# Ledger of designs, part 346: VH-VL binders against q0atu2

Target 1, 119 residues: q0atu2
Amino acid sequence: MLDKKARIRTSREYRNVFEKGKRLSGRFLIIYYVENALDNNRFGFITNKKIGMAVIRNRIKRQLRAIVREYQGQVKNKHDIVLVARAGIGKSSFEGMEKDYIAIMKKAGLFARNANKID
Below, E stands for the ipSAE of ESMFold2; O stands for the ipSAE of OpenDDE; V2 stands for 0.75 times the mean of E and O plus 0.25 times the DockQ between their complexes.

## First folded at step 16 (VH-VL)

Design cc24 (framework fv_daclizumab; at its last look DockQ between E and O 0.81; V2 from the best seeds 0.75)
Fold by ESMFold2-Fast, scan of step 16:
Structure cc24 (fold): chain C 119 residues (1-119), chain A 119 residues (1-119), chain B 106 residues (1-106)
Amino acid sequence: as target 1 above (119 residues)
Amino acid sequence: QVQLVQSGAEVKKPGSSVKVSCKASGYTFTSNYMHWVRQAPGQGLEWIGWINPETGYTRYNQKFKDKATITADESTNTAYMELSSLRSEDTAVYYCARTDEWYGWMDVWGQGTLVTVSS
Amino acid sequence: DIQMTQSPSTLSASVGDRVTITCSASSSIGYMHWYQQKPGKAPKLLIYDTSYLESGVPARFSGSGSGTEFTLTISSLQPDDFATYYCQQFDSYPLTFGQGTKVEVK
């Protein structure tokens, strides 16, 4: 569960990130990201019906929120970040999604120095 | 059933303008961005731009920035593209297409509108 | 702009043939979408996110690729498959399509 202030909530807020942000693709995730004028980071999560049934999409969103929470302290402050699940994500492991998240956040320059490593 | 229905063929003189419509049905019009794509006779597909029907925000291919104006009327679930200062090179079939903006694929297309520019 | 080059531009084939179409990007990209277009008709989404079939698309179609090289394969060509095929990227603006590959009867 992410704090409510750390969540992107409205269609307009999501689309602000899409329209003004940069994008970067990983194996299972695409991120869109933009600097915000707030005191904190906000995260959004997008899944498409093509990924699978609602139960699968809900599991993916829950797992992505858990990953984001675990690495929250490593993310540079004052960003709005939208995680978009690619079609193949439903067949990925939790560890696979976590690894991809870390890789794309590092490549985007959004992780602080000495980000946590997967064993 | 999701459907996009475009206005009929137009024959225009050089220097005139044309406005093509694209009426959406079977989904929430504001939930997806709408693209416009053209295809000159015997040629490939060329992206013109997109609109966010919720806000009216647009993005254009730089090539079409001075040529095309894309708008949307939420009350009628209709997107429009206006082409100004028509030249013979603008003779093409013009398509509207629905997108999931986060992924960029176009899953539903209008039937196309032939615009012929001749003296 | 990311330029998409398809090969071949035209392909003559017989029913039952294995057909491969390639799409080369001028820069490394994360994914590719593919469309089928029949004469006088609008394009139809065939493959999304590199390798996934759109609903209703026969299993003889497949997609693969990464980086700068992407491929559309038809394992056993059917009469309904004679059409023009286009790749499309949205890794960066503007969205670009390949020039098209026409699959015509031999």
Scores: ipSAE 0.795, ipTM 0.914, lowest interface PAE 0.8, mean pLDDT 92
Fold by ESMFold2, look of step 17:
Structure cc24 (fold): chain C 119 residues (1-119), chain A 119 residues (1-119), chain B 106 residues (1-106)
Amino acid sequence: as target 1 above (119 residues)
Amino acid sequence: QVQLVQSGAEVKKPGSSVKVSCKASGYTFTSNYMHWVRQAPGQGLEWIGWINPETGYTRYNQKFKDKATITADESTNTAYMELSSLRSEDTAVYYCARTDEWYGWMDVWGQGTLVTVSS
Amino acid sequence: DIQMTQSPSTLSASVGDRVTITCSASSSIGYMHWYQQKPGKAPKLLIYDTSYLESGVPARFSGSGSGTEFTLTISSLQPDDFATYYCQQFDSYPLTFGQGTKVEVK
């Protein structure tokens, strides 16, 4: 139930992140991110036909969703975040994607600190 | 077959304006952003700005903010760029080009429109 | 603004030569796209995301690089390759192109 609240659902919501957000590039990912007016985070995922066939793109999206779920408790709230798979991501392992995600989220300043120190 | 077809060459007097059109076909017009790019004679490429064809939202290179106005008409699948207060320095070929907005490469270009300011 | 400087601006080469064009960015960027433009024609996408060839582009073209330095290489120049080449970034606003590299017949 809670998972649906954490998803960017509409084309308009995705476009807002692209148009208004910041971007950072990693080895396998680009992230776009912008503050939202909610109490929670929302995540979106983008692949392109040039990345690979549908089976490959679907596998990548599943892996990225799993990574996001694993670390979502560490992400500062009130952000819409879109993960964009780069063309080379199909050659990466799950571990490689995970390391790239962690690095880029740290660089963006999106990982939360201890609750007592955040406010 | 995806294509962008631009309006024909224009010869204009200094101080006048011109409106260049770019008609899209072979894809869903609102699924991509449309960019405009200038190339002065014997010179390189210079980005003018983009439009979201669905909403009309635009972003400009600061250099062209007071010179160019980008619009789109979803009903005719056509993007437009109007240049105002034309000077001899505005003589150039003007291209429309679409992007995959998340990745930023320009995969389809119009044939270009030569605008000559006769003075 | 991220300025991109291509080197050389012009080069003269013969069929069969290995041609290398560099694109230097004024600050670090994550990727580079490359375009070919023949006289009187629109630019055409050659390489996207630094090293990936667009459909229909011959294997003699390759791209590489990271950070501030990116390279386009033609391993054995063919008659069809005499053209002007542009690098392009959109990692940061505004979108910018290099000034171009004209590859002409020696």
Scores: ipSAE 0.565, ipTM 0.849, lowest interface PAE 1.7, mean pLDDT 90
Fold by OpenDDE, look of step 17:
Structure cc24 (fold): chain C 119 residues (1-119), chain A 119 residues (1-119), chain B 106 residues (1-106)
Amino acid sequence: as target 1 above (119 residues)
Amino acid sequence: QVQLVQSGAEVKKPGSSVKVSCKASGYTFTSNYMHWVRQAPGQGLEWIGWINPETGYTRYNQKFKDKATITADESTNTAYMELSSLRSEDTAVYYCARTDEWYGWMDVWGQGTLVTVSS
Amino acid sequence: DIQMTQSPSTLSASVGDRVTITCSASSSIGYMHWYQQKPGKAPKLLIYDTSYLESGVPARFSGSGSGTEFTLTISSLQPDDFATYYCQQFDSYPLTFGQGTKVEVK
């Protein structure tokens, strides 16, 4: 699980990212991202009932958190980033989600240059 | 039942102002952003802007930034749109529409308010 | 701004016909949404996220596409389907709609 300080927690924080941030669409995800005034990144996750039942939504969130956790060390600092799960994500494998996340983050220029960066 | 009920048709003179209301019911008013969309007679749909009813934060289509002012009153679950300096070109049906801000579709619409501007 | 062009602007068809409406975006977008509007009525959400039917929408409706080309298909047109259809994007501001496609009786 992500550290508490690495989580977007309040509705206000979430909506600040939506209102002030940039948006990029992927195959299964949309990310919203904005610089924060902190020295760390914070991540948020959005799902809705159109993805599926609560069990499915929770699974998706768990998987996305795992992906974010795995790559968080490679993300440029001082950003609030919200991952929005779109309807099709329920049909995606974990690897597919991961690939999509990486692609979007690269496109956003949010990954720092790192020799361990996955292509 | 989720419902948006707008104020009645308006007939205005050029140069005047009009304020249209949109009352929400059946859901938590602050849980969704509210869009305003116009449709000139026989024409398509144009996005005017949205408001965060929780904070009052707004975003406008640049085309309407000097034309429309969107507000919300949480205590009455009502969103408002004021149009200033009315011209004949502002004649249109104006809709309020609810959205989940993260996803960008409008799932519930008001019935529309016809604003007619004529000398 | 992302401009979206629907084709055709007007479509004459008969009950039972297969109807296809296209929406072309001026730049690549992630998802397209579709609305149905009948005269004197507000638009109604039909399809979201390119290919998913809103609750209550008949299965004869479908959506597909990616990048800059998207389509709405009615497999077998019904009397209730004569209306104007709009595509919509929220990939970037400002939010924009297609100009609409009127499906009318032949």
Scores: ipSAE 0.889, ipTM 0.949, lowest interface PAE 0.5, mean pLDDT 95
ESMFold2 (binder alone), look of step 17: mean pLDDT 93; pTM 0.957

Design cc25 (framework fv_daclizumab)
Fold by ESMFold2-Fast, scan of step 16:
Structure cc25 (fold): chain C 119 residues (1-119), chain A 119 residues (1-119), chain B 106 residues (1-106)
Amino acid sequence: as target 1 above (119 residues)
Amino acid sequence: QVQLVQSGAEVKKPGSSVKVSCKASGYTFTSNYMHWVRQAPGQGLEWIGWINPETGYTRYNQKFKDKATITADESTNTAYMELSSLRSEDTAVYYCARTDEWYGDMDVWGQGTLVTVSS
Amino acid sequence: DIQMTQSPSTLSASVGDRVTITCSASSSIGYMHWYQQKPGKAPKLLIYDTSYLESGVPARFSGSGSGTEFTLTISSLQPDDFATYYCQQFDSYPLTFGQGTKVEVK
């Protein structure tokens, strides 16, 4: 589970990442990210109604949190990062989401090269 | 019913300014970002910028940063776009449009406001 | 800026025809949105996130693509489909649209 302080919680904090952040699109995910003034990373997760019913959106959100938690030690410090699930994510495997996450984090320059050992 | 209603057509002289309004109804005005897009006669669509009506934060297409000023009045559920130093090249239909999601798709559009700049 | 180029710019078709419109991005992008615009009217969202139909859009419309090449297909053109179609990206700022493809009666 991610610590409470490692989570983006308020709509204003989410909007700050959108408004000031950079963005990258992957196959199943879009990330928005910005440097923060804290000593740690914070993650947010967006699973909107375009993905499907609440049960599907909640499953995807749990799976994304698990992926983020698994790799949080590889992420460069002091960033707010929001993961936005694309409409097709519900048809992806867990492994497919994990590979997409690693790929986009590497493109963003937010991941150390050795994070890929999990593949 | 969600709808955006724009102010009527304007005819302006070169060097003047114009302010177009966009009145929102049928949804919570502060829950969605509002875009402004223009279309010159017989031409395609060109993005001007957007506003977060909750905070007043704006983002502009660099091409329009010295031309357009976007604002919002939460008390009247109305977004505005002001164009300064009008030239004949600014003759276009101007649209406001709502974003539904983090994907940047525009699901509801105003009917458009024709701004004609002539001597 | 990411430049979007549509092909063809104008297309003549008959009711019942299969129509394909392409959109090429100057840089690799993750997804595309498509809009329909009829003369004197505002654009209408047809397809979001490359391949998903907006609510109420007929099943004859479909979208596909990845990277730099995206397509909008109308499987069997109806009279209501004569319009101009625009692709749009939001992979990076500024948001950009294709120049449009006008589907005209043959």
Scores: ipSAE 0.659, ipTM 0.881, lowest interface PAE 1.5, mean pLDDT 90

Design cc26 (framework fv_daclizumab)
Fold by ESMFold2-Fast, scan of step 16:
Structure cc26 (fold): chain C 119 residues (1-119), chain A 119 residues (1-119), chain B 106 residues (1-106)
Amino acid sequence: as target 1 above (119 residues)
Amino acid sequence: QVQLVQSGAEVKKPGSSVKVSCKASGYTFTSNYMHWVRQAPGQGLEWIGWINPETGYTRYNQKFKDKATITADESTNTAYMELSSLRSEDTAVYYCARTDEWYGYMDVWGQGTLVTVSS
Amino acid sequence: DIQMTQSPSTLSASVGDRVTITCSASSSIGYMHWYQQKPGKAPKLLIYDTSYLESGVPARFSGSGSGTEFTLTISSLQPDDFATYYCQQFDSFPLTFGQGTKVEVK
């Protein structure tokens, strides 16, 4: 599970990332991301009813949180990142979601190992 | 039952303004963004802009930036679009449509409001 | 702005025909939504996220595509399917629609 301070919680905070952030689409995920003024990263997770019943949506959210937690140390500091599950995610495997997450985070330049060394 | 009900047809003179309403029912008004889309006679669909009813945040198609003003009133679950400095080219059916902003699809549409601009 | 071009602009078909409509984006996009509009009525969401049918939409409708080329297919055209179809992107602002494809009776 992610620390409380590493979670985006309120509708207003989610929509701030949506309205001010950049977007990248992967196979099963869309990410919205923006640099924050805090000392840590925060993550949010969006699933809609079109993915399936509550048990499926809850499973997807648990799996995405586990993936994010595992790779938390690789993410560039000071970002708010919202993961949005695409309609097809219910047909993916855990490994498929993990691979998509890694690919999209690398494309966004959000992984420390693949980030621009501008500073 | 989710429903969007728009105000009736308007006939306006060039140079005047018009304000179209869109009353939402059957869902939590602030949970979704609201689009405005127009369709000139015999033409296709053109996106005007949208509003976050929770905060009043708006984003416009630059083509309509100085033409359209979108607002929302939470107390009446009603979105509005005001068009200023009307020209004959603004003659069109104007639609409001509900969205899940994270995906951008429009799943429920108002019936449309015909605005005719004639001298 | 991302320009969406549909092909064909008008299509004449008979009941039972397979109909395919193409939507070409001026830039690579992640997914496409499709709408059906009947004369005098508001558009109706048909397909979301490229290939997923909105609730109540018949199984004869399907969507596919990636990058710059997306398609809507009706496997066996029914009388209720004579309508104008629009693709829509939300990869970038402003949201843009294709110009529409009118499916007419032959």
Scores: ipSAE 0.768, ipTM 0.910, lowest interface PAE 1.1, mean pLDDT 92

Design cc27 (framework fv_daclizumab)
Fold by OpenDDE, second read of step 17:
Structure cc27 (fold): chain C 119 residues (1-119), chain A 119 residues (1-119), chain B 106 residues (1-106)
Amino acid sequence: as target 1 above (119 residues)
Amino acid sequence: QVQLVQSGAEVKKPGSSVKVSCKASGYTFTSNYMHWVRQAPGQGLEWIGWINPETGYTRYNQKFKDKATITADESTNTAYMELSSLRSEDTAVYYCARTDEWYGYMDVWGQGTLVTVSS
Amino acid sequence: DIQMTQSPSTLSASVGDRVTITCSASSSIGYMHWYQQKPGKAPKLLIYDTSYLESGVPARFSGSGSGTEFTLTISSLQPDDFATYYCQQFDSWPLTFGQGTKVEVK
């Protein structure tokens, strides 16, 4: 699981990213990202009832957290990043989500230059 | 049930100002951003701007930045839009609409307020 | 700004007809939303995230598309479907709508 300090926790923090950050749309995800004044990255996750029942939403969040955790060491530092799960994500496999995440993050230029394991 | 109730129709002279209200009920007012949308007679929909009722943060369409002022009162669950220096071209039905800011669709609309500007 | 052009602007059709409305965006967008509006009424959310029906919307409605081209389809037009339809994007500020497509009785 993500470290406590690596999490966006408050509504105000989430909305700060939304209001001041940039956004990019993927196949199943939208990411919002903005530079922060910290020495670490923070990640947030957004789902709504249109994705499905609570069990589904929780599964999606768990999967997205796993993906983020897998690649967090390769993400440029000092960013707040929110992952928004769109309606179609419930039909995606874990691998599909991962692929989408990587594609969006690459497009956003958020992976470090020396990042490995990203292909 | 979730609903938005707007103030009644207005008839104004050119050069005057008008303030339209939108009262929310059936949900936590600060949990959603509120849009304002204009529709001139026989025309399409135009986005004016929106507000974060929790903080008062606003974003405007540049077309309306000098025309509309959007505010919110959490104590009364009411959003407002003031139009200044009214002209005949400002004659339109004005809608407030609730949104989930992360997904960008407007799922609940007020009934609309007709503002007529005539000499 | 992202301009969105709907086609056609007006569409005359009969009950039972298959109706297709297109929305073309001036630049690539991720998702399209659609609204239905009847005379004297506020718009109503119809389709969100390109292809998902809002609660209560009949199954005869469907949406599809990607990139710059999106479509709203009514498989078999019903009397209750005569209205004006608008597409909307949320990818860039300002938010923009298509100019609308009026579906009227032939």
Scores: ipSAE 0.852, ipTM 0.942, lowest interface PAE 0.6, mean pLDDT 95
Fold by ESMFold2-Fast, scan of step 16:
Structure cc27 (fold): chain C 119 residues (1-119), chain A 119 residues (1-119), chain B 106 residues (1-106)
Amino acid sequence: as target 1 above (119 residues)
Amino acid sequence: QVQLVQSGAEVKKPGSSVKVSCKASGYTFTSNYMHWVRQAPGQGLEWIGWINPETGYTRYNQKFKDKATITADESTNTAYMELSSLRSEDTAVYYCARTDEWYGYMDVWGQGTLVTVSS
Amino acid sequence: DIQMTQSPSTLSASVGDRVTITCSASSSIGYMHWYQQKPGKAPKLLIYDTSYLESGVPARFSGSGSGTEFTLTISSLQPDDFATYYCQQFDSWPLTFGQGTKVEVK
């Protein structure tokens, strides 16, 4: 679970990231990201009905939050980042989602050089 | 259930303006962005701009920035597009379309409004 | 702006034929959406996120592709498929469409 401070909560906060941010597409994920004026990072998660039933969408959100939490120390500070699950994510393994997340965050330049090592 | 119903065809003189409406029903109007798309006779589709109905924030294709003004009225679940200083080149069918902004596809379209500019 | 070029611009084929439409982007993009527009009607979402069929779309339609080249395939053309097809990118603003491919059924 992510700390409350590390979560994007309101529709307006999500849409600020969409409206002001950059986007980058991975295999299973799209990220939208923008620098914030806070002392910390915040993450948001988007799924839509095309992914599947609520049970599947809730599982995906839970798994993505776990991945983000695991790698939060790697992320450059002061960013709002929204993870959008692509239609094919339901066919991915947890490990597949994790690999895609790492790849897209690196491509976006959002992983800090001196961040905590992933073990 | 989900529908977008546009106002009827317009015949306008050069130099005038026209305001096209798009009434949404069957979903929460502020939950989705609304795009406007143009199609000149015998031509393809061209993106004009979008609006966030929750805030009124808009973004335009640079080509249409000085031509089109997009607005939304939450009390009537209606999006509008006004075209100013009409010229014969503005003759086209204009569509409103609902988008899931995070994915950028347009899943529900209005029936289109033909605007003819003729002296 | 990302330019989307469709090929062919027009094709004529018989019922039962396999039809392929290509969409080429001027820059690498992550995914593509496809629309069908029948004469006198508004466009209809056909395929989203490159390869996924919108609800109610017949299984004869499929999409594939990556990078700069994406394809829409109709495995067995039907009379109901007489339409113009458009690809659409959302990788960069402004949102752009291909010029369209008109499919005529003989």
Scores: ipSAE 0.788, ipTM 0.912, lowest interface PAE 0.9, mean pLDDT 91

Design cc28 (framework fv_daclizumab)
Fold by ESMFold2-Fast, scan of step 16:
Structure cc28 (fold): chain C 119 residues (1-119), chain A 119 residues (1-119), chain B 106 residues (1-106)
Amino acid sequence: as target 1 above (119 residues)
Amino acid sequence: QVQLVQSGAEVKKPGSSVKVSCKASGYTFTSNYMHWVRQAPGQGLEWIGWINPETGYTRYNQKFKDKATITADESTNTAYMELSSLRSEDTAVYYCARTDEWYGYMDVWGQGTLVTVSS
Amino acid sequence: DIQMTQSPSTLSASVGDRVTITCSASSSIGYMHWYQQKPGKAPKLLIYDTSYLESGVPARFSGSGSGTEFTLTISSLQPDDFATYYCQQFDSHPLTFGQGTKVEVK
């Protein structure tokens, strides 16, 4: 589970990442990321209505949280990172989303090189 | 229904300023960014800047940073764009438009305000 | 700034034609949005995130592309489709539009 301290919770915090962050687009995901002044990473998740109905959005959000949680130990410290699901994410498998996440995090320079391994 | 209603057409002399308003209804004004875009007669679209109505944070196209001032009044759900030191090449239709935020498209547009600058 | 170049700038077409408009970005981008504008009206969102139709947009419209080349296709042109079309990126600041492609009656 992601602890409360590892979650971006307020609209103000999300908008700070959107306004000041760098972005990278993958096949199914966009990440926005910025350094924070904390001693830990925080993650946010955006699954807007363009993806589909609430049941689909909730499933995608649960899957993304599971992926982030699995690899959180490999993410470089002191970043706020928002994962935005692209409109086509509903066509992806869990494995496809995971692969996309690893690829974009590596390209952003936010991952250690051994992040390919599933623990 | 979501709607953006702009103020009426303006005729201005060179060197003067103009302030265009954009009143939002049908959604939570502070939940979306507001863009301003212009279109000179017979020409294409040119982005001026945006505002976060919740915080007042603005970001401009470099070309307009010394000319345009974008503001928002949360109490009246109204965004404003002021242009200073008007020149004939500022003659254009000015649009406000709401963004989805994370994908960066504009899903709802005002009807446009024609600003004519002539002596 | 990312420069967006549309091709062609103007095209003449007949009802029933397949129309393809291209948009070339000066550097690689992740996605593209498309708008339709009719004379005297504000632009209307047609396609977002490269290939997805906005609600209420007819299925004859489609989008595709990646990197520097993106396309908008109208599979069977209808009378209501004579308009100017614009591509738009916000992969990086500042937000930029293509110069527009006018689709006019042949």
Scores: ipSAE 0.653, ipTM 0.879, lowest interface PAE 1.4, mean pLDDT 90

